# Designs tried in a protein design chat: VH-VL binders against q9y8q3. Part 31

Target 1, 263 residues: q9y8q3
Amino acid sequence: MRRIGLEALERVLYPVIPVVVTAEHQGRVGGMLAAWWMQASFTPPILAVAIAPERYTYKLVRESGVFAFNLLDFKLVDKAPFLGDVSERLLPGKIREAGLNIVRGEVLGAPLIAEASAAVELELVDVVEAGDHDVFLGEAKAVYTVDDFRGGMWSLETYRPLMYLGRTRRPGPVYRVYLTPRGWERREIEFAGGKLKPLAEKRVRLISRVEEAVKASSSREEAVDAVRRILSEEGLDPSDAEYLVEDALRRAKSYRRRGQSSS
Below, E stands for the ipSAE of ESMFold2; O stands for the ipSAE of OpenDDE; V2 stands for 0.75 times the mean of E and O plus 0.25 times the DockQ between their complexes.

## First folded at step 15 (VH-VL; framework fv_axatilimab)

Design D3 (at its last fold request DockQ between E and O 0.23; V2 from the best seeds 0.00; counts 0 for: pae E 4.2 > 2, placed apart)
Fold by ESMFold2, look of step 16:
Formats: structure tokens, sequence, C-alpha cells
Structure D3 (fold): chain C 263 residues (1-263), chain A 123 residues (1-123), chain B 107 residues (1-107)
């Protein structure tokens, strides 16, 4: 074996089966594709997922305490980059825009993707800080499957999970890469053709304004108040302010540490 | 508003090292997907891409100039620096810095450019 | 490296004329093609990306078309402020390359 750089760490850990994390708060449903999840306990049954504070789904889970994992079949692979790449904050109703439907779980009322092959309803029990992400621990309260799951096992002739390999190299078009059902052939997915540029411009502007406001503030409360005003001016939900401030503070800490290492 | 501005010497002698600084506002290199690149244009000739740095310190160089170029950033100062060694009269050009970004898998060209700075290499 | 060949290298036209500029890539670039306008003494300005999508704030008289290796910028009704040099650029494959430019002069 040879030693390689840590920048390749996440790529070494692929392939993984991602889940779509869905949640709702105050009537607004959102979700995100997440690769960094695990089972953490059998008794009680606890699942874990890492979510960064800037993700809209982070807010939804934090505020509601209820979320779901959704396992998707490979037939939905063309939707996966969109679900992972686009923020609900910037494009309300992105799950519907992807052509997917929401139904409600029977136990917690969690939003589930109707087209999923399996779903798990989760009640939030803890959030653990882990650098630039928080680990959300949820106790499973219900699990649902399609008939492809029988006798305690998936029927892999009819259920083909997503198997994520990461992204292609920059600069140039960046594709999300998945294994096909054959398992050794790869599919690279491109979905937007540049049409997300207006959303991306809004995102970059918003993050810059938030960062400036946080730097200019003498307290967290002052920063949150300033960011609420920014969100209102941008036509966004002012209650996002706490999460955007937290994201900005974590990015500032990450930069300081790397600056120390680089100097 | 998004702005970029190049600064550095207007005259450089052959063999010297050129250092150019791009100072920008209206965006930050702490934002995922954001990058700044350098492009040059010799008088009367085509634009030539030189180098690119992204928010996560990923760096890319034109392969024909790779041994001569170094790009770096100081996110806290909103600056990107290009260093080019062993300057020659053929390197006489206007040098631009420009913003680029991606969003997830979606990818865009340079959308905001600095005014450019003319660098002449001669005795 | 992908070579971008622009034609014509220059043209003269009157206000109100329809102007067409072509850009040929040496291999397919999957619509990752940008058009820039550059006025004398000024930096390039992005007009069109992904072959046909207008950048925000660009007048609708500008349009882009094409696919594969063949791309076209069209100005449907030339205005006095459109006197400039126009460049195409592929941003499909490293290293990125530009066309040689088309200088548009208003008669």
Amino acid sequence: as target 1 above (263 residues)
Amino acid sequence: EVTLKESGPALVKPTQTLTLTCTFSGFSLSTEGVGVGWIRQPPGKALEWLALIYWDDDKYYNPSLKNRLTISKDTSKNQVVLTMTNMDPVDTATYYCARIYYYGSDHYPFDYWGQGTMVTVSS
Amino acid sequence: DIQMTQSPSSLSASVGDRVTITCLASQGISNYLAWYQQKPGKAPKLLIYYASTLQSGVPSRFSGSGSGTDYTLTISSLQPEDFATYYCQQYYSYPWTFGGGTKVEIK
C-alpha cells in the first residue's frame, strides 16, 4: 500500500448508498441527498446523518425534530444530483420540481418520498458537532418498504440501489458519478446545463452579505438581527438567520485553522 | 456590487518575477464553488487562460506555463495573487483577473472581470 | 487542447443590420461555450453562456445558437453601442481556450 493525501479521503470511502433526508417545518417540506449516514444503535434503533448548518434541511430537522430517510432505486438516478445540489432555500418545492411526490408517514407524519423503495421515520434525539457538519441522531419509529424487500432481504433483481462514487475533476463540467446496476459500469450525470446560474448568483451574494454582517457584529444576537434584515431584503425567510450565522462562524473557524497550518 | 481589480507593476525587466494581486469585493472565496482566475491578452492577440484557484484551495494552471506560475489566495483580504517567473518580452500583455463559480454540478464561465493591468516586459 | 476558430476576423455593418459571428471548436464541447464582448480599453463582458443562455442584463438582440463543434452569435439589430470585439470561449475541457476574436465596426 502507498500513502496518499488526505484530500482523497472521501473518494477512497466511496461507493456508498446515499439516502434522501426529508423533513418539514411550518408547512414547508424539503430534503437533501446525503451520503454521510450510518446505523448507530440497535436498541434503541438509532440512525445518524451528517448535515452542514447551511443546508435548508438542517433547519427543518432542527426545528421540527422529525425527519425521514428515503432509499431510492437506480431508476431515479437522474434526479439524484439535483436533489443533492440545489437548496430548498433558493428553490422552494425542489422535490416537486424533481417530479417526486410527498406522502406522510403513519407514525410521526414525516414527509416521505412516495417513489422511494424504503423510508424510515426518525425522531431527533441528539445533535453532535463534528467540525463543519453536525451529526443528527434519530430514533427510528417506523420503516416502510416496497415488495422488493422480502424475507429480511432485498431482491436485487428488482431493487437496484443508488451507489455513489463522487464527482469528476474540475475545472470543467462536474458530473456526479454512480455505478450502474451492473456494478462495474459507471454513469456520469449532468442535469442543469448552466440554468442554475441565477440561483447560484443569489447564493454567492447572500453568503457574502451574511459574512460581512457577522464580521461587523459585536455579538451573536447582533449578527442574527443583521442577517434577518438581509434575508427580508432578499425575499427569504428571516428565521433562517440563526443557521446562516452559525454557518458563517464555522467557516471562519475552519479558515483560521487552515491559515495556521499554511503559515 | 461585484468588482475585481488587478494591481502590480506596469514594467518588468526580462528574467524578473511578476507578482500580480487581484483585490475583489461583493463575493468571498470562503463560499463553496467560488473561484478566481487569471487571463492574459497580448496586444492584438487572443485571450489566454493562465490559472485558477477555488475556495477550497484547489489550483489549476495552463499546462504550457505550469512551471512558471503560482497562484494563491488570502480569503480574509479578498485577494488572489499570481506569480509568474522568468518574464520574457513575449509575456507582454494585459492581465485580467475574473470570477468563476459552480453550484453543485452546474458550471459557469467567467462572469465578472477586472479592468486589466498592462504589463510590459522590456529593458 | 481544443482550438477555437472564429470567423470572420472583422466585419463592417450599419445600425440595424443583422450580424452573425461563427465559432468552430476542434472537437465537441457539449454546449460549454461562452460569448464575450470587449470594447476598446475595457475588459471582456460575458454575454452568453452554455451556448444560448443570455447573461443577466444582456439585451435580447443578442442570441447564441449551435451545438457540437459549430456555434453562432447573432445580433439581430445592431446598435451603435455594439461596436466591439467579440470572443468565444470553450469551458468544456482543460485548458480553456478562446477564439481569435471578431471585430465589429459600425459603418
Scores: ipSAE 0.501, ipTM 0.783, lowest interface PAE 2.7, mean pLDDT 88
Fold by OpenDDE, look of step 15:
Structure D3 (fold): chain C 263 residues (1-263), chain A 123 residues (1-123), chain B 107 residues (1-107)
Amino acid sequence: as target 1 above (263 residues)
Amino acid sequence: EVTLKESGPALVKPTQTLTLTCTFSGFSLSTEGVGVGWIRQPPGKALEWLALIYWDDDKYYNPSLKNRLTISKDTSKNQVVLTMTNMDPVDTATYYCARIYYYGSDHYPFDYWGQGTMVTVSS
Amino acid sequence: DIQMTQSPSSLSASVGDRVTITCLASQGISNYLAWYQQKPGKAPKLLIYYASTLQSGVPSRFSGSGSGTDYTLTISSLQPEDFATYYCQQYYSYPWTFGGGTKVEIK
């Protein structure tokens, strides 16, 4: 083995089977594709996922205390961009827009993706701060699978797990690379392509404005107020201001830590 | 409002090193997808791309000048610095810094530019 | 490197005229093509990106078209403020390269 830069850590960890994290608060259902998740405990059964405060799903999980993991079949790979690239904040009902449907879990009533190959209802038990992300720990309360799961394991006769290998590097067009174990079929999908571009642009602009507002503020309270105004101007929910400020502050801190570690 | 401004010496002697600083506001290099690049334009001539740095410290250089160029960023100061060694009169040009960003697979080109700073290389 | 051949290098036109500028890439650039306007003593201004998308705030008289290696900037009705130099740029692959420019002058 050879030593490489820490900046490549994420990519070294691929491929990974991502999960779609779904949650609901006050009738608002959202979801996101997440690669950074794990089994955290066997007894009780606890799963963990890292979510950044900027993600709308972060708000939904924090506010509701109930969320779900959804495993997608590779056949749904073309819908993954909607779940990863688009924020529910900017596109209400993005899961539906992606052509997916929501069903309720039987135990917690968590929003599940109807088309998922597996789903887990999770009750939030803890949130641990980890740099620019928080790790959400959820206790599994119910598990659902398609018929492909039998005899205590996946047969993979019909289920084709969606694996994420990462993004292609610059220069040139950047694609997300997805795989399935069945013949190692490979799909390269444009990141935020087509109609997603305007929404991605809006998100980036919003985040930039938030960061500038935070930087220009002398206190957290001032920052929150400034971001509330920004959100209002954008026709968005001002109550999200605290989450966006937190995200900006954490990213700033994480950058400093990264700089210190590399020096 | 997005703004960029170039700063540095207006006059450089041959063989000396040019150091230019781009100071910007209205956006952050901590934002995913954001980059800042340098472009120069000799008097009466076309534009030439020099270098580009992204939020993740990914760097790209014009191969014709790669051995002479170094680009770096200070995110906390909203600054990008370009150094160019062994300056020659042929390097006399207006130097611009400009912002890029991308959404997904597509890079947006330079949508905001500094006013440019004229650098003359002369003995 | 991808070479961008811009034509014509200069043209004379009158207010109200339809103006067309062409940019030819030495290889396919998959619509990663931008158009800039530059006035004397000023920085370039982005007009069109991704071959045909109009930048915010740019008048609708400007349009971009093309695919593969051939791209065109069109000004449907030239206005007094449109007299300037225009540049195309590919950002498909590094190094990013610009066309030689087209100076649009008053007839």
Scores: ipSAE 0.033, ipTM 0.626, lowest interface PAE 3.4, mean pLDDT 90
ESMFold2, look of step 15: ipSAE 0.438; ipTM 0.776
ESMFold2 (binder alone), look of step 15: mean pLDDT 93; pTM 0.950
ESMFold2 (binder alone), look of step 16: mean pLDDT 93; pTM 0.951
OpenDDE, look of step 16: ipSAE 0.030; ipTM 0.586
ESMFold2, fold request of step 17: ipSAE 0.328, 0.000, 0.000; ipTM 0.719, 0.486, 0.443
ESMFold2 (binder alone), fold request of step 17: mean pLDDT 93, 94, 93; pTM 0.949, 0.951, 0.949
OpenDDE, fold request of step 17: ipSAE 0.032, 0.032, 0.031; ipTM 0.562, 0.656, 0.606

Design D4 (at its last look DockQ between E and O 0.13; V2 from the best seeds 0.00; counts 0 for: pae E 11.7 > 2, placed apart)
Fold by ESMFold2, look of step 15:
Structure D4 (fold): chain C 263 residues (1-263), chain A 123 residues (1-123), chain B 107 residues (1-107)
Amino acid sequence: as target 1 above (263 residues)
Amino acid sequence: EVTLKESGPALVKPTQTLTLTCTFSGFSLSTEGVGVGWIRQPPGKALEWLALIYWDDDKYYNPSLKNRLTISKDTSKNQVVLTMTNMDPVDTATYYCAHIYYYGSDYYPFDYWGQGTMVTVSS
Amino acid sequence: DIQMTQSPSSLSASVGDRVTITCLASQGISNYLAWYQQKPGKAPKLLIYYASTLESGVPSRFSGSGSGTDYTLTISSLQPEDFATYYCQQYYSYPWTFGGGTKVEIK
């Protein structure tokens, strides 16, 4: 084997099967496509997922203590940009915009994607800091599946797992690459393509404004006040300011430590 | 101190094959994300992109030239070579090589250019 | 192919004038837009990338703006050394394409 640079680490670990993490708080439902999840315990059944503080779903899970994992069939691959590329903050009702429906779990009332092949209701039991993401540990309280799951296993005659291979490494637009082993179909889906492009551009500008405001501030309170003004000007929820400031501060610490290691 | 320099014949007859070499310094094609492209400019006219090769040997060609182009690299010599077959007087242009960098979502267009080499195609 | 339409094709201006050059893409290019300056007999020089970000060492009188299909290069106060031809280029999708150029001449 040969040593390669750490910048390739994520891509070496693909393919993976992502889940859609869904949550609700105070009548607001959000979701995100997440590749960085695992089973963490069998007894009790605990699942884990890494979520950055700036993600809207981070706020929803943190505040409600209830969330769900949703496994998607490959037939839904064209919905992935709505779930993984834009925030609910910037596209309210993004799950509905993707043409997907929310139903309620029977045990925790967690928001589930009706079109999912499987769903798991989770009760938050701990959050562990892991650099620029926090790891959310949830105890599974209910599991649901379609008839494609039979005999204690998936029936791959009818279920086509959605696998994620990462982003393209070529010049031009960035694409997210997906695969299903049954039929060996491979799809390249443009990152934040089509009607989502203005939202992705808005996000880039918003994050840059937030970082500049945090850098210019002499205290956390000053930074939060500045970011509240930015959010209000953009027509966004000012209560998100704390989460965006937290994310910016964590990224600044991560950048500083990388610079020191490179010296 | 990034530099690139094009070399090759100044005069080519119709139907001949043109071979251009880009020799560069200040960067390496063993570096992830690094690429070298070729661009031409007919006298008094606009720039036209021709081809691109990246560090991992991924290659892109302008389809308007329909398989007339071949790009290759020799990383140990800091060289990129462009071959263009079946030259015609309309291919008379200044030919440039240029550096590009692509890594994740960070795109840099052609940031360092060679001085260019004029190629005339005539009998 | 994404066609880049650049306007005007030429202009004459005096030192100190504000100059505006526009570039229209035939479809959205998500800010993957560069501006180059080319002086006679020389290679192009990168001025602006990602629609609005100045390349290192480029004077602050140059600025880029726009989104979607409509992009603009502005020179806020024209200097004698700004006599050149300016090109836009999309690097959104292959083939990468350039605008037809705008020749800026001093009156």
Scores: ipSAE 0.000, ipTM 0.440, lowest interface PAE 11.7, mean pLDDT 87
Fold by OpenDDE, look of step 15:
Structure D4 (fold): chain C 263 residues (1-263), chain A 123 residues (1-123), chain B 107 residues (1-107)
Amino acid sequence: as target 1 above (263 residues)
Amino acid sequence: EVTLKESGPALVKPTQTLTLTCTFSGFSLSTEGVGVGWIRQPPGKALEWLALIYWDDDKYYNPSLKNRLTISKDTSKNQVVLTMTNMDPVDTATYYCAHIYYYGSDYYPFDYWGQGTMVTVSS
Amino acid sequence: DIQMTQSPSSLSASVGDRVTITCLASQGISNYLAWYQQKPGKAPKLLIYYASTLESGVPSRFSGSGSGTDYTLTISSLQPEDFATYYCQQYYSYPWTFGGGTKVEIK
């Protein structure tokens, strides 16, 4: 083995099977594709996932205390970027817009993706701060699988797990690389149809405005007020301001840490 | 509102080093996907891409000028700096800095530009 | 490097005319093409990106088309404010390169 830079850590950890984290609060159902998850405990069965405060799913999980993990079949690979790149904050009902349907779990009533190959209902147990992300710990209350799961394991006769290998590097066009263990089929997905670009751009612009507002503020309270105004101007929910400010502050700290480590 | 502004000397002598600073507002180089590039345009001529820097400090240079160019950023000051060594009269041009977005699987072109700063190389 | 050949270098047109500008890439650029408008003494303004997507605020009389190596900017009905120099740019691979420009002048 050879020593490489820490900046490559994330990529070294690939491939991973991402999950779609779904949650609902006050009638709003949202979801996000997450690669950073794990089983944290066997007894009781606890799963963990890292979520950044900027993600709308972060809000939904925090406020509801109930969430779900959804495993997608490789056949849904074209929908994965949509779930990752589009924020429910900016596109209400994004899961439906992605062409997916929601069903409710039998135990917690958690929103599940109907087309998922597996789903887990989770009750929030704890939230641990981990840098620019929080780790959400959820106790599994129910598990659902398609018929491919037989005899206590996946047969993989019909289920093709979606694996994420990462994105290609610049300077060429960037693709997201997905795999399935079944024959190691490889798919490189380009930004789909361009229709997601406006939403992605809107998100980035919003985050940039938030960061500037936070930077210009002398206190957290002032920052929150400023971001509330920004959200209001954008026709968004001002109550999200605290989450966005928190995200901006954490990212700023993270950046400083990187700078210090490289010096 | 996104704004960019170039600053630096209007006159540089041959063989000297040009240092230009792009100061911007309305966006942050800490935001994923954000990049700032430099483009120049000699009087009456076409545009030429010089260099680009992203939020993650990834840097790219025009290979024809790579040995002469250095791009850097100061995120805290919302500044990007371009240095160009061994200036020649042929390098006389209006220099622009511009904003780009990169969105995971796609690149975006320069959507916001500074007003440009004219740099004349003369003895 | 990818060379961008823009044609014509200049053209004269009248208000109301349909104007077409062509950009040819030395190799396929997969629609990673942008069009800019530049007026004298001003910075370029982005009109179209990804070959055919209009930038926000750009009038609908502007359109982009093409694929592979051949791309076209069309102004369906030239307006007085459209007299300017237009540039194409590929951002498919580094180094990013621009066309030579097309000056649209009043007839």
Scores: ipSAE 0.194, ipTM 0.715, lowest interface PAE 1.7, mean pLDDT 91
ESMFold2 (binder alone), look of step 15: mean pLDDT 94; pTM 0.955

Design D5 (at its last look DockQ between E and O 0.14; V2 from the best seeds 0.00; counts 0 for: pae E 9.1 > 2, placed apart)
Fold by OpenDDE, look of step 15:
Parts: C-alpha cells; structure tokens; sequence
Structure D5 (fold): chain C 263 residues (1-263), chain A 123 residues (1-123), chain B 107 residues (1-107)
C-alpha cells in the first residue's frame, strides 16, 4: 500500500450502497440520497447516518424524530441524482417530482418510497455531532423487503442493488458512477436534465448568500436574522435559518482545520 | 450581489513578474463547487483562459503558460492571486477574473466577471 | 487542446435581422459550450451555457443549439443593444478555449 492524501478518504471508501433517507414534518415529506450510513447496534437494532444541517432532511428528522432508510433497485439509478441534488426546501414534493411514490410504514407511519426494494422505519434515539455532519442514530422498528429477500438473505434474482462509486474528477465532464453486483454493470450518469440544473444552481447560490451573511455577522443571532431575511426574500421558510447558519459555521470550522493540516 | 475586481500594476517591465489580485464578494470559495479563474484579452484580440482555482485548492493552468503561472487563494479574504513570471510585451492585455461553479455534475461557466485590469508590458 | 473555430469573424446586420453565429470544435465537447457577449470596454457577459441553456436575465431572442462539434448562437431579432462581439467557449476539457469572436456590426 501507498500513503495518499486524506482528501481522498471519501473516495477510498467507495463503492457503497446508498440509502434514501426519508422523513416528514408538518406535512412536508422529504428525502435525500445518503452514502454515509451504517449498522450501529445489533441489540437493539440501530442504524446511523450522517446528515449535514443544510440538508432539508436534517430538519425533517430532527423535528419529527422519525425517519426511514430506503434501498433502491439499480433500475431507479436515473432518479438517484435528483434525490441527491434537489432540496425539498426548494422543490416541495421532490420525491413525487422524481417520479417516486410515498407509502406509510405500518409501525411508525414513516414515509417510505413505494418503489424501494427495502425500507426500514427508524425512531431517532440520538444525534451525535461529527464535524460538519451530525450522525443520526435510529432504532429500527420495522423492516420491509420485496420478494427477492428470501430465506434470510437477498437472492439477487430480481433485486439489483444500487452501488455508488463516486463522481469523476475534472477535467472534462463529471459523471456519477453507479454499479450493480450483477455482472458489475457500470453506469455513468451526467447531470440530470429537467428541473435539476436550475434548482441545483439556486441551492448553490442560496448557500453562498448564507455564508456571506454569516461572515458579515458579529454574532450567531445576527447571522440567523440575516439568513431569515434572505430566506424570506427567496420565498422560503425563514424558520430554516438556524439550520443553514449552523451548516455554514460548521463548514467554516472544517475548512480551518483542513487548512491547518494541509498548508 | 456578486462582484469581482482585479487589482495590480498597470505597467510591468519585461522579464518582471506580474501579480494580480482578484477580490470578490457575494460568494465564497469555501462553498463546494466554486471556482475563480483568470482570463486575458490582448487589445483587439480574442479571450484566452489562463488559470482556475477551486474551493478545494484544485488548480488548472493553460499549458502554454503553465511554467509561468501560479494561482492561489485566500478564502478568508475572498481573494485569488495570479502570478505570471517573465512578462513580455506580448503579454500586454486586459486581465479578468471570473467566477465559475459546478452543481450536480456540470460546470457553470464564467457567470460573473470583474471589470478587468489593463496590464501593459513595456520597457 | 480543443480548438474553437468561430464564424464569421464579423457580420453586418440591421435591427430586426436574424443573426446566426457558428462555433466548430476540433473534437466533440458534449454540449459543454458557452456563449458570451462583449461590448467595447466591458467584460464578457454570459448568455448561454451548456449549449442551449439561457442564462438568467438574458432575453429570449437569444438561443443556442448544436451538439457534438457544431454549435450555433442565434439572435432571432437583432436589437440595438445587441451590436457587440460574441465568443464561444468550450469547458469540456482543459485548457478551456474560446472562439476567435464574431463582431456584429450595424449595417
């Protein structure tokens, strides 16, 4: 083995099977594609996922205390970028817009993706701060699978797990690389068309404005007020300001740490 | 509002090193996907891409000028600096800094530009 | 390097005219093509990116089309404020390269 830079850590950990984290609060159902999840405990059965405060799903999980993991079949690979890149904050009904449907879990009533190959209802038990992300710990209360799961394991006769290998690097066009164990079929998907680009742009611009507002503020309270105004101007929910400020502050802190280690 | 502004000497002697600073506002180089690049344009001629730096300090240079160019950033000051060594009269041009960013898997090309700063290389 | 051949280098047109500018890449650039407008003494202004996506605030009379190596900027009805120099740019691969420009002059 050879030593490489820490900046490559994320990519070294791939491929992974991402999950779609779904949650609902006050009638708003949202979801995000998440690669950073794990089994945290066997007894009780606890799963964990890292979510950044900027993600709308972060708000939904924190506020509701109920969420779900959804495993997608490779056939839905074209929908994965949409779920990852578009924020429910900017597109209410994102999951529906992605062409997916929601069904309710039988135990917690968690929003599940109807088309998922597996789903787990989770009750939030703890949140641990980990740098620019929080790790959400959820106790599994129910699990659902398609018929492909037989005899205590996946047969993989019909279920094609979606694996994520990461994004290609510059120069040139950037692709998301997805895999499935069945013959190791590889699919490289460019930026999705439709409503994805404008919304992705809007997200980036919003985050930039938030960062500038935070930078210009002398206190957290002032920052929150400034971001509330920004959100209001954008026709968004001002109550999200605290989450966005927290995200910006954490990213700033993370940058400082990286600078110290790499400079 | 996004703004960029180039600063540096208007006159440079041959063989000297040019140092230009791009100071920007309305966005941050701490934001994932954000980059700042330099483009120059000789009087009456076409645009030429020089260099680009991203939020993660990834850097790219025009190969024709690579050995002469160095790009760096100071995120805390919202500044990007370009140095170009061994200046020649042929390097006389208006130098622009401009913002790019990518979202999803695509790059958003130079959407905001500075006003440009004219640099004349002369004895 | 990818060379961008822009044509024509200049053209004369009248207000209301349909104007077409072409950019040819030396190799396929997969729609990673931008169009800029530049007026004298000013910085370039982004008009279109990803070959056909109109930048916010840009009038709808501007449109981009093309694929592979051939791309076109069209002004459906030239307005007085449209007299300027236009540049195409590929951002498919480094080094990013610009076309030679097309000066749209008043007839």
Amino acid sequence: as target 1 above (263 residues)
Amino acid sequence: EVTLKESGPALVKPTQTLTLTCTFSGFSLSTEGVGVGWIRQPPGKALEWLALIYWDDDKYYNPSLKNRLTISKDTSKNQVVLTMTNMDPVDTATYYCARIYYYGTDSYPFDYWGQGTMVTVSS
Amino acid sequence: DIQMTQSPSSLSASVGDRVTITCLASQGISNYLAWYQQKPGKAPKLLIYYASTLESGVPSRFSGSGSGTDYTLTISSLQPEDFATYYCQQYYSYPWTFGGGTKVEIK
Scores: ipSAE 0.025, ipTM 0.586, lowest interface PAE 5.0, mean pLDDT 90
Fold by ESMFold2, look of step 15:
Parts: sequence; C-alpha cells; structure tokens
Structure D5 (fold): chain C 263 residues (1-263), chain A 123 residues (1-123), chain B 107 residues (1-107)
Amino acid sequence: as target 1 above (263 residues)
Amino acid sequence: EVTLKESGPALVKPTQTLTLTCTFSGFSLSTEGVGVGWIRQPPGKALEWLALIYWDDDKYYNPSLKNRLTISKDTSKNQVVLTMTNMDPVDTATYYCARIYYYGTDSYPFDYWGQGTMVTVSS
Amino acid sequence: DIQMTQSPSSLSASVGDRVTITCLASQGISNYLAWYQQKPGKAPKLLIYYASTLESGVPSRFSGSGSGTDYTLTISSLQPEDFATYYCQQYYSYPWTFGGGTKVEIK
C-alpha cells in the first residue's frame, strides 16, 4: 500500500450518493446538493449533513429547524447544476427553474422535491461545529418513496442511483462527475454551464468582496457592518451578513485563494 | 511572499540532457489545486509552455515536446525538476518556472514567475 | 490545440496614447484568457485574468475585454513604464498556448 498526499483524501472517499437538502424559512424554499452526509443513529433515527455557513440552505435550516433529504434518480442528473452550482440567494426559485416541483411532507411540512425517488423529513436536533462546516443532526420523522422501492429494497433495473465522484481539478471548465451503477453510465456535467455561468461568476465575486471586507475589518462587528453594505449594494438581503462573515472567517483558517503562502 | 528561482547549467552540448530545478518558497505543492509549470522563451521570440505538475502529481506536457520532457516534484524540498532530452541549438532559451493554481470553480493562470535561467545549447 | 493570434506584432506610441492590442483564439475559450506584460530581461508579469479581471496591484489604466474568440487589452493612457511586450494566453484547454506578442515601443 502506498501513501498518497492528503490533498487526494476527498477523491478517495468518493463515490457517494448525494442528497438534496431542502428547507424553508418565511415562505422561501431553497436546496443544495450535499455529498457529506451519513446515518448517525438508529434509535432515534438521526441523519447528519455537513453544511458551510455560506450556503443559503444553511440559513434556512438554522432558522426553521426543519429540513429534508431528497434522493434523485440519475435521470435527473442534468438538473444537478441548478441544485449544487448556484445559490438560491442569487437565483430565487432555483428548484423551479430546474423544472422541479416542491410538495410538502405530511408530518413536518418540510419541502420535498416531488420528482425525488425518496425523501426524508428531518427535525433539527443539534448543530456541531466541524472546522469550516457545521454538522446538522436531524431526527427523521417521515420517509417517502416511489413505487420502485416496493419489497423493501431498491430495484436497480428501474432505479438508477445518482452517484457523485467529485469535481475535475484542472484548469478550464470545472466538471462535476456522476455515475450510476446500472450499466455504469458516466456523465461529466459542466459546473454552472450555459445560462448558469453568470450566476456562478456573480457568486464568486460576492464571496471575494466579503473576504476582502472581513480581512480589512478589525472586529467581527465591523466585518458584519461592511458585509451588510455589500449585500445592500448587490440588491441582496443584508440579514445574510452574519452567515457570510462566519464562512469567511472559517475559510481564512483553511486555504488562502490567490497569492497562497506557506511561510 | 511567493518566490520561485530556476537553477541549472548555462551551457549544454547538443544531444545532452538538460536538468532544471525550480526552488520556491511562500507556498507548498501539498496545497490542493497548486501547480508549477515551465515556460521557455528563445531570445527575441514568444513564450512557449512546456510542462505542468500539480500538487497531486498530475502532469501535463506540451505535445510538441512530450517525448523529450519529464517533470517531477519533491514536495518536502519545495522543488520541481524538469528534464529535457536530446538538446539542440534551437532549444536555446530562457527557461522560467511559474506558479499556477485552481480552487473550486475558479481557474487561474500563472501568477508568480521566477526570474528565468538562460540555457545555451552549443558545441 | 487552440492557436492564439495576436496583433499587431509591434506598435509605436507616445506617452498618454490609448493603446489597444487584440488576441484571436482559433476556437471559443469562454473568457479563460490572461494578459502578461514583459519588460526586457525580466519575467512576464500577470496583468489580467478571466479576460477582464485585473490582477492585484495592476494600475486601472489597464483593462481587458472580449468574449468567445476575440479579446482585447487596452491601456487607456500609456505611461513610460508601460513600454514592454504584451502576451495573451488561453488557459481553457491543454496544451496552454500564448500569442506571439505585441511589442509596444516609444514613438
């Protein structure tokens, strides 16, 4: 067995089946593809998912205490960029823009993706800080499936699990790579391709402005005030500033973009 | 402060193998997304990309020179080494190493360059 | 392979002039284009990336524009320190390729 660098750690741990995390607060529904989830307890049934504070879904789950996991069939792989590559903050109604519909769970009223192969309603029970992400622990209160789950397990003749292998890590367009085990079909989907590219670029510019403002500030309160101004100038909700500042502070301890230094 | 410095022979005879070392500081090739490339420039001519190596040991070569080039790294020494076989007078150039990186959806070109080292191929 | 055709190959200008340099890619490169400045005896210096974003510390008189296959570098008011050779580079797809260079000379 040969040692490899820690920079490859994430790739070794893929493939995984990602979930779409959906949540709502004050009438606004958002969602995100998440690969970093697990089952954490059988009794009570608890699932866990890691979410960075910058994600709009982070705010929705934190403020509502209710969320859902949605499992997608591989037939929906072309919709993944709407779910994982752009923020609801910058594309309101992104799930609807992807051509997907929201329905409500029967137990918690959690927003579910109608086209999902399975969904789980979750009540937030704890949040644990884990470096640049928080781990959200949710108790499962309901589970739903399509008829393909008949008989207590998936039939892979009809259900094509969507498996995620990670991003390409090369200059030029970034692709997210997906696989399904039925027929071993492999797709490389351009990250934020086509009409989504301007939105992804706007998100990058916003995050850069936030990072610069945080670096220029002498206190958290000053950073939050500066980021509120940035959000207002962008036509965005200034109440999001606390989340964006927290995300920038955590990333400052991990990996510096542009002009990286090891000294 | 990011710095890169090329070292190697100033004079090489035709058919010999050139070995160039890029020694850098202010960043590490253990950092995800980081790479070091080699670019050359014949006197009075345009820039030509030669090779790249990334933190995960992934390697890319200019196809016009692929069979002549080998790139490697020693992360603990902050060094990248380029070898070019079968040198010819047309390979006389200044050789630069430079940093590149990408992060998530962002791709970046060469942002820090060494000062270059002139290599003359002559009998 | 993506060929980068840069024009003009040289130009003469005076301090204060507006200078425009063009770069044509043989296929679309989706704004993955960089501009470098190189002074004699020195290494290239990154000026612009993503077609139009200025590198940190680069004076605002430099700007980049264009899309698809056609890109430009503009110096709005030429300064004495701007007499140099300028190169474009695509970083959309391997192999990475540079334009032939544009030498900006004093008139």
Scores: ipSAE 0.011, ipTM 0.478, lowest interface PAE 9.1, mean pLDDT 87
ESMFold2 (binder alone), look of step 15: mean pLDDT 93; pTM 0.947

